# Ledger of designs, part 6: VH-VL binders against p0dw94

Target 1, 243 residues: p0dw94
Amino acid sequence: PAGTPAGAGASAGIGSDTGSNASEDSDMFPTIVFGDTVIERKEYVAALKAQHGAARLYFRQTYGVDPAEDGWDKAHDGEVPCRWLASRAIDELRRRHAAYLIGVDLGQVADDSYASIVARMEAVNSGNAELKSDGGIVYGRTGFDIDSYLSYELSALKNAYTGDESNPGMSLSDDEVRRYYDEHDWTKDGVDGKTPLDEVRGNVKAQMRSERYDELVSQRAEAIDVTDLPWDALYRFTAGRLG
Key: E = the ipSAE of ESMFold2; O = the ipSAE of OpenDDE; V2 = 0.75 times the mean of E and O plus 0.25 times the DockQ between their complexes.

## First folded at step 1 (VH-VL)

Design n10 (framework fv_nisevokitug; at its last look DockQ between E and O 0.13; V2 from the best seeds 0.00; counts 0 for: pae E 15.1 > 2, placed apart)
Fold by ESMFold2, look of step 2:
Structure n10 (fold): chain C 243 residues (1-243), chain A 124 residues (1-124), chain B 108 residues (1-108)
Amino acid sequence: as target 1 above (243 residues)
Amino acid sequence: QVQLVQSGAEVKKPGSSVKVSCKASGGTFSSYAISWVRQAPGQGLEWMGGIIPIFGTANYAQKFQGRVTITADESTSTAYMELSSLRSEDTAVYYCARAPLSWGELYRYYMDVWGQGTLVTVSS
Amino acid sequence: SYELTQPPSVSVAPGQTARITCGANNIGSKSVHWYQQKAGQAPVLVVSYDSDRPSGIPERISGSNSGNTATLTISRVEAGDEADYYCQVWDSSSDHYVFGTGTKVTVL
């Protein structure tokens, strides 16, 4: 997981409230890159939304404050809610881009760019709309928004990785499976106590592979260097969107 | 944008089992948690358990542990809830509902889309 | 187990404000979500994370959460607000979703 955001500091005098409101948001979004890949404003904003509740929960539990009430710019023991949220959003994007980069390594996708994902989504949506209008059979969603399409592709990338035993970490020895089984509770309806390994071996292996994949994604995300991002500009953009 | 479509109403005898299906229409549900919530006539909402289809692991409310089984089939975008050893107190509307997930962290805090509900009546 | 208590009913005249409480020890440390359920219908999420409104939920519906009480506030109540309202948390200690006991809002 990402560590505590850097930048302990007092609240700025007028944080992000200097100047105009919504019409400045796109003009204020800094250029952000992960390696060679540009991070688009839309994917950053979506990551902020996804982490918004986590930020409120964290500050309430840790400091007894609600950023929506007390302000997103006010420091609490060196932590500033809008900066915490911005760092958390970047960490969420690092993990997503890491999962796509693993997919690039496997030849499953060409790159990790948001624009490429949107293009594939639009192609799928257009093809499904034509099939449905012509009476064709369409399984699953007839129209994705970007959030649902990302979730779909990420699950597909994970399934492709974990379903191939030749991928790093996906070959499981009998000893490893037994140790994992021993460390966890395998309760099953109609059986007293822990379900025997032979009856749950497939489930044990699937859980092991899933956890190992998530760790590989986390390790790959840590390799995406974000130290030199324009953090001050990103913090101001983030504060402006929180009201 | 996704719609959850549940199987039709059931009338069951005490001691039997019921299996209710919940199909995601207009999308997949592999990026979401699926919960089952029941409501007896004139009563409140009661969480029974849930599953994250991509991970395949179900969890159950303590009250229902041992009587409920929740499964998912990603290939058909369908979740199932089976309740065994039915009693008259199990007469209720059974809802499926989804919770969104964030990549790299599991956030299973609220249900944003609900199925239409399935009435299960347990009577002689 | 962690339990959320709500008043069984709230009566309010049109145009006035309804306040629906959800009480539990230290509920202010949890994120509270609220659902509206009209007669014969499935629940609908109206507030997430104490105070966030899903798209399509009017600004007159709002929430707050502090100390031992979370509150759903419906300003300028309309006849269409007549429904049952439930609070809900995720309790990480038990790995359970927990629903409140429910509050019937009657618009006089």
Scores: ipSAE 0.000, ipTM 0.386, lowest interface PAE 15.1, mean pLDDT 80
Fold by OpenDDE, look of step 2:
Structure n10 (fold): chain C 243 residues (1-243), chain A 124 residues (1-124), chain B 108 residues (1-108)
Amino acid sequence: as target 1 above (243 residues)
Amino acid sequence: QVQLVQSGAEVKKPGSSVKVSCKASGGTFSSYAISWVRQAPGQGLEWMGGIIPIFGTANYAQKFQGRVTITADESTSTAYMELSSLRSEDTAVYYCARAPLSWGELYRYYMDVWGQGTLVTVSS
Amino acid sequence: SYELTQPPSVSVAPGQTARITCGANNIGSKSVHWYQQKAGQAPVLVVSYDSDRPSGIPERISGSNSGNTATLTISRVEAGDEADYYCQVWDSSSDHYVFGTGTKVTVL
């Protein structure tokens, strides 16, 4: 009585449905916070755009490759273009927000949030549109887009800071000015050689104040801790935007 | 509708400089790169250089390096091209054109709107 | 320098198909754009390779590229299609816009 061997276990084919979920996750912008300020998706994408050319240049110069042609996810000596770009974008945002925070401290602006910036832009645009409708003359831009407005407002903040000698670092002694003048080249159109200090003193002071302001912004930017950002999610988002 | 309006025709002597303007209307200025392209009589299109106004940095074709200066004024939505040390061979129609800048469209390096062109004649 | 080569002229009868080629090394890996220029006018974008068809451009005009050749195709050619046509790429190595040598299309 030859016993018929039973149990051919039906291996249930685990349908690897894992393919569809990867594409949806790549489009999700992670939550990014600088102190008390939430970074918006649009703000980050704008920063990526601003740094895109720099990223390509860096990889061309460093590795002889163009990420736009060779791929943004390909590693070169341990560096990945999309990650490098994401890091640069975050650094740009840190500097921007640092500048705004300095402005907030001085009472120049009330808030560094993207929404507040957009609101200020819209207010300016509306005011200019109204003035124009009333037959007034609008000097300069009749309307800002967000990138143009950011450039405008950040320049205004810098000018306001550097234009007040009472602000930290903006007071300059004659000795400091003389030393800075001696260490740098100052040329003027139509003048052979170095222009005398008395003719360029204002420019020297403006340059010194500009540099000191930039240092201040850099220091403030470094104080924005980004170590705990969701970097992996940010890299995936960035890669998905570039692919 | 977005338009680029250029300055009028110029007649210049050899060795002089010319500055052509290009004013954008009907759209955002910072969302575009502005390029300058020239066309000599009966010849093809030649790219000279371009600028991204918001960054203030320009790039130039190697042929024109040191002789051309491209600038932009964001407040007036106007780009400029200055060409120095003019020669008879610089007689051409000069065009400004915009290229859309979009992060989501990395390969959109095309020129979608063109100015009407500016004739520059270099003659003794 | 990166260079784009086009035939100097193409002749086509009304209702037929015109094909304009643009040749360069590995142009198939690049975004190729095409411009139409009628006599005495500024160039007009007619094909943006990686984008939707420009507004006002008929479906009769299309672009393709592979290998070392990009092609502009104009189907059912009309008298109004008589113009100069230029291909264009961005050369990432030099950060230059590069135009083709141009092709004069004549409708017979």
Scores: ipSAE 0.009, ipTM 0.476, lowest interface PAE 9.1, mean pLDDT 86
Fold by ESMFold2-Fast, scan of step 1:
Structure n10 (fold): chain C 243 residues (1-243), chain A 124 residues (1-124), chain B 108 residues (1-108)
Amino acid sequence: as target 1 above (243 residues)
Amino acid sequence: QVQLVQSGAEVKKPGSSVKVSCKASGGTFSSYAISWVRQAPGQGLEWMGGIIPIFGTANYAQKFQGRVTITADESTSTAYMELSSLRSEDTAVYYCARAPLSWGELYRYYMDVWGQGTLVTVSS
Amino acid sequence: SYELTQPPSVSVAPGQTARITCGANNIGSKSVHWYQQKAGQAPVLVVSYDSDRPSGIPERISGSNSGNTATLTISRVEAGDEADYYCQVWDSSSDHYVFGTGTKVTVL
């Protein structure tokens, strides 16, 4: 795949083409770093693709225009679609890296790098393919793509955190559960009135833990400073990708 | 993640089909696997099959292969179980249940959240 | 196919200990999960992975698994423990969930 950041001596031989795939005239992908982790061009481009539909929907609903037809670089009341999309892509990457860093804290992964995620995905894919060729039984897909692997792994990280009540925020008292239940609308479709707590206690606890985990991810993501990012270069790169 | 809510009771004739829905309220549907488990009157729990929505592939118990189809629609956070060629022996409460995805594991090991159940009665 | 056998019923007096067994060849090599089902209600997970207790489940409920028998133990039994109990494993050789035959616990 396109050049990965080369650490000194990390699988890099003489002639390793560090950074060659980051250069495209004036629309070159800039250096983006979250803490000690370099954001790869492919990782950013994948985030753009994921947020592309949201950008089109937002501008259609807000201004009555489709950036894909009207132009990604046209301003609408001060908002430029390609810049809006770039900002959303960076925010998504901040949340993703935050979730992986929580996984680092739990000892589940060594780091939050895209290269490490891809390597784990490839190892799983290879293991499943080998098991299939030996006549073994493998549940589900034998080949993850990066989108499905990210969904799987992020869900697994969240479940590992929320499933261990010794983790911060995951131990719930009966009083906390009752209070949360009282503050929210627990009803069944087609049935008038609130469902008794004893019938939904497990659901209430699961929702509380899910929300607390999402808040921890949000707090960790906000700690990733993006004020010093090369935003102008990133906007130019993004506009070049959209045409 | 908040609740699994199933469609209402059904009364069907032998030889017909029934399609039961299971809607997840709140949370992300892709965060877990969904299984379908039935219980005939006075009988135990019987696994029918399940699906992991992010993969779109379903797995079925041998007894139901050829008669059951399990699907999921992530856009509506709804899983479906369709059982065809109904017999009187298919009269049962049908449950959907979720299994959290596990680190390093794609298999469904346990079910932590269950729907309220859907009674399907098959009679002439 | 792999089958989990449970006694049909267990009777126990309040304050005593109920033991529900789940038998199968070499079940100790598998992870066993346990569900409680009260009359008219959906099942509730009470033990996962042989002995792990989900949050909110009383400490007097515990599990073990060795050799050919997994056991769910309910100590200091209360009237509210009266229910049907099911063991469950994932059988990787067939890619199927397998439920036990179920045990009705009656508190006298």
Scores: ipSAE 0.013, ipTM 0.513, lowest interface PAE 7.7, mean pLDDT 82
ESMFold2 (binder alone), look of step 2: mean pLDDT 90; pTM 0.933

Design n11 (framework fv_nisevokitug)
Fold by ESMFold2-Fast, scan of step 1:
Formats: sequence, structure tokens, C-alpha cells
Structure n11 (fold): chain C 243 residues (1-243), chain A 120 residues (1-120), chain B 108 residues (1-108)
Amino acid sequence: as target 1 above (243 residues)
Amino acid sequence: QVQLVQSGAEVKKPGSSVKVSCKASGGTFSSYAISWVRQAPGQGLEWMGGIIPIFGTANYAQKFQGRVTITADESTSTAYMELSSLRSEDTAVYYCARGGYKWELPFDYWGQGTLVTVSS
Amino acid sequence: SYELTQPPSVSVAPGQTARITCGANNIGSKSVHWYQQKAGQAPVLVVSYDSDRPSGIPERISGSNSGNTATLTISRVEAGDEADYYCQVWDSSSDHYVFGTGTKVTVL
């Protein structure tokens, strides 16, 4: 039987690979499309796992309840925790796909599909294994899992965009840098007045570029229309993943 | 084997700045993250920030944004951490550490540490 | 801000098992790394990605991570295991590395 050689450790909660068969997954997880890109079940489940803690925190702070204890399907002033979580997971996926689409615009990646991300991850893993076999040096883990690869690639896309002054939004005038510096607190404990711009210019520019990139991602994410998603089926699937 | 060799101990006056270097050897420098971590006497480890040299941008812990600058010189395989407007509370051992080719990788290799003392 | 809480100290007799916890909301969704630091020395990676053991680290040292708690387990403790231990995660929501508060392991 499957799982017999499995180790003692297990993934937490809804993020676990359940090993569900394809027929049950097809009946339960709805077809979700962003533009012309299909969202995979694994991709959505990973987003649920990422937002799970935020959902618990939100309901604790807002209503004094923990949905893990009180139930994910219990309404609180019209808000149902599993629906809130599903919405946050979809928003997370919108932001991620937006970042990849910006990468497409720059020629860094061909598309924003999960399958393409997995293929690139597997290529990197294979290359690292071959390099290690040939006497090359590979620091850290030889193989990425999908969560660690997504983190790596999203950071790489952001750094590639913000590191190129020719990209939209990344060219900063001296006036813009000075205004940003003036609008924010660049003071240090125990020192009168602001830290001179010349000492922190690199940090000011990096923060401005980071914020402008995040705004571009946000704008692109908003362009991904989720109005016609099969929300009822998605809510049922999400509730079923939460004990 | 990979080695990270840091510059020597420094004694600085309040209000000055310090720039600590971290030279990497025994591997590819450009595609690996270099992080800076400090430890005040009797205290725990505190991440300050890091850089992936090939991508050219640094990421900083919010506590240090505005007075820390992390840079890398690929030609010499050296990363730098500059901390400005020093205070006595900045007295600490400063470590560089190498991650892998992604931000999530553990710090597999550490420099020997650089003691920075801030006093009159 | 995302914080990793560890007990400040753990005392254990030689040959017994020491367990060091690292607590945070939904830490089971993150990859936890563990570092050992002996007095006057730089930290050394002893467990990566929740449970992977780097080359040269004895099999007595292991890790696990689920729910809200990651655990570093040192079985058949030896005097040489006396050190400070730190857990660490990458918090992707803030793009920051976070270290635990540290645990001093004393071998009686």
C-alpha cells in the first residue's frame, strides 16, 4: 500500500498532499482559469496553506474566535472563514500570476503556468545533481520543492525587474528620491535629525523600486478578473480541505 | 570547500560608520545569497539583511532599513555590510553567512565573525 | 511581525533526550533550519528543511515540523551537545529571515 515507506513526519493541515484520486479531484476542485492559464489543484492548495494562518489571525482579532476550533463554515457578521480563506488564496494566486506575467513582458519566462514553473524547477534540480556529480559545488539543498522554488523565482523576477533602470518605474530622478526621503522617517535612535540622503541613497532607491514593483504587481493582479469563477464549487472544495 | 573570511575587529566612536567585508572562496559567488547576522553580547542572532550578487538588489530587515547598506563586488567575490550612525547598542559580533541560490536556503557556511565595539 | 519563540533553557542528563521547540503560528507551512552555536564560535547548521541532516552531523540530531511547532531532538545527549540552539525560517510574506529567541542546552 501507498504510504507504507513514509517517514514519521507529515505536512500540516490543508497543505498536505492528500493522494486523492483524479476522479474525486475532478468532481471536487473546479476549473479555474486566469486569462488562458488553468490553475492547478496543487497550486490552489498551496495558496490555502500560505493564507491559513492569516485567516485564523483575522477571525481571532475581529471576532474573538479561532475557526480551527469553532468551525470553518460558521458565519460571523456575514463572513464565513472558509470563504474568506478561499478569497485570500485566490488573491495570492492573482499576485503570483501577475508577477510571472511581468516576467513574461521582460522575456524572463515564457508563461505564468504552474506546469512551466514545475518544469523549470525540475531542470534546475537536474542541473544541480549533474553539477554535483561532476565535482561542481552546490550550496544548500540539491533539490528544490515547489514552495521553495516559487519563493526563489518570485524573488529573482522582482530583483531582475528592479535592478534594471530601463524598466518602467525603475528610473528614479533626484527630485523623486529627495521627495521620498523627505516623506519617510530616515532618523536614527540617539541622533538628531534625519540621516543625510547621501548615506542612505542606495536604501532609499531600493525601497522606492521595491514599492513601485509591488504596485505594478498589484495593478496587474487587479486585471485578472475573478468575477466569473465557480465560487460556490471552490467554497465547497475549500471547506472539504479544512477539518 | 567554501570559506567566508571577514575583515578584522574594529573599534568605532558613536556617530561614525563601519564597513565589514566578507570574502568568499571555494565556490561560485554570484548566484548565492550572502546574509549578514549580528549578535550583541549575551544576546541572540539577528538577521540584518542580504544580497544575491547576480541580481544586484539587497533586502533589509526593517529595524535596519535606513542605516544599513549591503553590497557585493562579483569581481573580488566580496560582500560588504556598512552600518552608519553607530551607537553603543551596535556593539556586537557581525557574521556573514552564505545561503544557496535562493532566499529560503539555510546558511550553510558562516564567516568567523567581526567584533565591532562602539565606545568613546 | 512573525516571531519564533523558543524556551530560554533546557537541562538534560547525559544519555537522555533533549527536545527544543520553536513555536509560531503556522510554522508547519515553512521550512525550518536549526543552528548550533558553541561559546566563542560561529553558528553551525545542524538541521535544514525541517528534518534534513547536513553531512557530518550525527544521527542523534533530528528535526520535525508540523502545525504551530517545530522541534529539534537530540537523542543520547553528550557533553559536546551543550550549546545555544536557534531555529530559523524565511518568511515569504515579509521577505525576511527570522531567527528564534534561542535555547541554551545544558548537559548536567
Scores: ipSAE 0.000, ipTM 0.397, lowest interface PAE 15.5, mean pLDDT 80

Design n12 (framework fv_nisevokitug)
Fold by ESMFold2-Fast, scan of step 1:
Structure n12 (fold): chain C 243 residues (1-243), chain A 126 residues (1-126), chain B 108 residues (1-108)
Amino acid sequence: as target 1 above (243 residues)
Amino acid sequence: QVQLVQSGAEVKKPGSSVKVSCKASGGTFSSYAISWVRQAPGQGLEWMGGIIPIFGTANYAQKFQGRVTITADESTSTAYMELSSLRSEDTAVYYCARDQSYYDILTGYSKYFQHWGQGTLVTVSS
Amino acid sequence: SYELTQPPSVSVAPGQTARITCGANNIGSKSVHWYQQKAGQAPVLVVSYDSDRPSGIPERISGSNSGNTATLTISRVEAGDEADYYCQVWDSSSDHYVFGTGTKVTVL
């Protein structure tokens, strides 16, 4: 839902919002559930941070204002920056959970919960610390932070899916590959004209599989209903985190 | 600290192939993506492709379509990049680089290269 | 394909501030990473995720990213900051790591 916090046909009741300004107000975070998985405060806050720049860019380009300077709660032609940001954060979480649920279907992970992701990250970090304490050498950063672990694990799930031709959408016929190749410009730097299919077949297939996986994640994410989320309370929490 | 040690300099003739190795020491090899980035003399950095060893899946940049093959051997913690049909413009320093985090469109987070090999100079001349 | 444009060179006097831009449509929606490369050496990560600084990188080096421009700022420039600088993003639409065209920073 782009810019619509409550989803299709629904609206958030903001008339009773008293406006929380406490950036540390964890008790104001509403219960948000995707299926039977509870979205944690930490998970939502991370998604807000990821979308923060996009919100500033959108309002600067559309209305000539920077919410970080003008205020996150000021309406511009009916659009409120903190509500726009909350909606984008929820969309991001829908896509993330959709990808993990596809991983659950393939036996790659047990569930899509943030706590399970954190536990796996901590297990890896603990293993590295134990190796170091036993006189072993651990190189690089002392471990994953949650952002780097999430990114790595989601990429691994995508690669595992796209690397298995038995997965839905991943089996490609020669005719499908030829059609995709014909519909796109395959060129090399410094060489005029289109690169022959025989030289780029592997790259064509990889791009097709990547796009099909992204579409499957998008379709699975749309199945996560956000119409009845407590958007009013989520809006208040989001405003409190920004000022 | 992760150390990436690459094979030594190569001199090749046009039309031949070159295979460069990148041996990782310390830390976990299998679960981190290893990418190959090249730099022609006086030019910028070009990503060629990468592999996640545990999954065996390699991704390639469109510019190197059909000419580059990236593989990994988990038992020796070594990644390889093979470039075929060499031309004089392939003369470059070839780097391996370890990705500590990968960009994922689903979370809005991106990936970067924290650790780099020392580079391997490949000279293509007649 | 997504392309990151940097100025080819920036000249700055010692003690002054150097600003290196990295331009692309809607780059503010992406996370930008920055590398420093000194002559004959491999690149070194100096900024990750727009503004995060790795351990060992001086506070004089900072980053920002909004709209169509990401910026690497080097304050109180020292001779040791002379290097080539590259921005980098992950382009999810192509599954590619994209490097900027590079900027040569000359001190003095």
Scores: ipSAE 0.000, ipTM 0.401, lowest interface PAE 14.5, mean pLDDT 79

Design n2 (framework fv_nisevokitug)
Fold by ESMFold2-Fast, scan of step 1:
Structure n2 (fold): chain C 243 residues (1-243), chain A 122 residues (1-122), chain B 108 residues (1-108)
Amino acid sequence: as target 1 above (243 residues)
Amino acid sequence: QVQLVQSGAEVKKPGSSVKVSCKASGGTFSSYAISWVRQAPGQGLEWMGGIIPIFGTANYAQKFQGRVTITADESTSTAYMELSSLRSEDTAVYYCARGLRYFDWLLPFDYWGQGTLVTVSS
Amino acid sequence: SYELTQPPSVSVAPGQTARITCGANNIGSKSVHWYQQKAGQAPVLVVSYDSDRPSGIPERISGSNSGNTATLTISRVEAGDEADYYCQVWDSSSDHYVFGTGTKVTVL
């Protein structure tokens, strides 16, 4: 063609010189940092998804409303569902990062970053694909997605910690084991009466260590300071994801 | 393509320990998920635990936690299962198998070792 | 504490259909795998993810899973199908793989 006046004008977008302009290149997700680790938008969104059902259940039980039907931005006795969900998602991330930081302390992972988790997941998935190419069998889902990998890896970190008696909280005295056994009802299917401690000692110890680990994760998570997070920006972002 | 080859049969006394090996060939060993399953004579299959070598962390069945240790050596493409404080009830064939759970999805055990008979007797 | 219950034995004539059940509360919400074990041999995966058949496994072998019962079906049974069969799930509550009690299939 002889000239392209409309094409030439399109490259100089209008509104880029204002602080209020919105564009597809604009990232509305605020900077969130836990200690020295930056929380990625993808990680936060995954945590929202994980806590979505809990938010609906809470508002149904407490106020008789379903935020999915009534609106995520409608206040109920001072509580706004999308803000409650955002706080819950941050609490979930604190617990996840606490568990990974315990893994860092044990030398099992280098850091608690989402990118490192994704990289390990992709390495496992690539290995599974290679095995399938060589005649290995992988049926249905041919690899981890991030949610399944997080669940798997968090379980692995917990088992590594609880499986080593030298770790803090994991050494159990005979008296502690007997007391825990006495406080709980250890039975076998189809057998009347409590199973003798000597037959379930391993199970008793494993449950005690599991509970102690969960408490350590909770304590470590509470140490992650969220006071100075950009909560207003995070609430706006969260509301946008739900609308 | 994928093969799992286990160490030979063992005869042990009560109170001793046994360490069974499982050497993998074919595919990328570091990406293997290796589980250990035992079977007492005339009895069913029982899962003991598993490991993903690239991660280096093992998961154990509650019944065996404290007595079993599962490890992997990527340089030799070999997984190990060590069981301590042996009892006569530990007499069984011990299998390694490729497979481990992820999330609510069960990875099937698609390749198995030939089995290692461990006999515990006085 | 989650347990998979199988009948201890099933007898079937050649050419007939054998059905092996695996019972547990709400097993239909779980993925069930099935293994065949012949005397003196390691187990072999014959059905994965409720109904998927591994390469090399005959089309006569199929699986289903719904409600409280998973079923392995072997149609047109042959002598070579004589084996012990085990179902398997992952129990998230105990963080364990759980195997069924096993079923001995006899072809007579």
Scores: ipSAE 0.000, ipTM 0.404, lowest interface PAE 12.2, mean pLDDT 79

Design n3 (framework fv_nisevokitug)
Fold by ESMFold2-Fast, scan of step 1:
Structure n3 (fold): chain C 243 residues (1-243), chain A 123 residues (1-123), chain B 108 residues (1-108)
Amino acid sequence: as target 1 above (243 residues)
Amino acid sequence: QVQLVQSGAEVKKPGSSVKVSCKASGGTFSSYAISWVRQAPGQGLEWMGGIIPIFGTANYAQKFQGRVTITADESTSTAYMELSSLRSEDTAVYYCARELYYDSSGYRAFDIWGQGTLVTVSS
Amino acid sequence: SYELTQPPSVSVAPGQTARITCGANNIGSKSVHWYQQKAGQAPVLVVSYDSDRPSGIPERISGSNSGNTATLTISRVEAGDEADYYCQVWDSSSDHYVFGTGTKVTVL
C-alpha cells in the first residue's frame, strides 16, 4: 500500500507542518455517522458553504475580525473560526436529518440519506428535461441544484406535517391561540391598535404551527448523538478546506 | 408539452359546495405542484392553496383555511379543489396552475395554467 | 400582510416602451414573477425570478428588481401586448403567494 507520509500523526502532520496540503486535506474526511446514516463528504462540504457567511458575520460582530482575511485557524477568546464553522455545519446537518427522519416516521420518505435526496432531485430534473424536449417551459438553465432541491423538499416536509392537525403539536386549542395572540403584536396599516383575533386567527395558527414544527425538528436534532464524532479530524479537514 | 384542462362552469346556491377538477396531460405529473388561484369578475388574482404531489399534502391560504380542500389523484393525473359554504362573494373564475421550484427560499412561479372554471353563486 | 402595488393602467403607442412597476417594502430581496393575462384567457408567465425569460417568450420582454420596486419592461410594443399584467412573489414570513393589484396595458 502506498500510505500517507504527510499528516500521519494525531497533531503532527497538520499542526507541525504550517503549510496546508489541500490534496491530503481533501482526502482526510473522517467517518461521520448519524444513527445508521453515513454523512457523505459532499454533504458536509455543502453545509460548510451554507454556514460560511454566518461564521464571517459572527466573528465580525463579536471580535471585529473577518476570518477570510485574518485566518480561519486563529483563536479569538478561545474560539477558532474553522471549529465554530464545523460545529455550525454539523448542527445544520443534524436539523436537516431530523426533518427527514420526521418524514420517515410519517411514511413520506424512505430514509434521511443524502444519496436518496440526490436521486429524487435527479428524477425531477430528468422529468423537467423531458418536458423541455416535448416543448414545455423549463425555468433556469439546469433545473434544481442540490441547494434549491433541499429547500423545496424541506418545505414540502414541513407543509405536510403542519397541514395535518392530527400530527403531534399541530392541534391548537382556542386558549392556546388566544394566549399566543396576546403575546405578540398584530397590526394593520392605517388601523390604530391591535388587529382583532378573529381577523388574524388563521395567521396566528399558521405561525404557531410553524414554530412548533421548528421546535420539534430542533428537539429531534438534539437527539442525534454527536459525542463520538471524530472532532479533531473534522476540524483538520475543515481548516484544510478553508485555507 | 403539458396542458391543464379544467371541468366546466357551475352554478351553485349559497351554502352549497363546489368541486373543480384539473387534469394534467403531457409530461410527468409528479414533477411539479398544483396551485389554485381565483379571480372575481373584473378583479385581480388571489392564491387559494396548492398540493405537493411528492408528499400528497396541501397548503392553504389562511383566508380559505377550513373551507377549501385540495386533493390529487395520481392514477388519473387530476387535482381537485373543493370549496364549501359558498357565498355570492365566491363567484369567480377558478384556475389551476403548475408550480415549479428552481430557486432558493422556495420562491415559485406558475408556468402553465388551466383554462379556468367559472363558478357562479346565486340564489 | 405583504402587498404588491401596481399602477392600475399604462397607455403606450405601438413601437414604444411600456414600463410596469410593482412596489413593496424591500421587494428587491424577493424573487418577482410576471404574468400576462389577455381578456377572457388564463394568465401566461412572461418573466420568472426577476429577470429570467421562460422559453418562447420574446426578448422584448424583460424584468428588473431592486430596493422597493420591481419593473416589467416591454420594448417595441405590439398590439398583441395589450393585456393585464400581474407581478407575484412568495412571502416566506406569511407562507403565502402574493399577487400584485394588476396593471391594464392599453396599446393605442
Scores: ipSAE 0.000, ipTM 0.445, lowest interface PAE 12.3, mean pLDDT 80

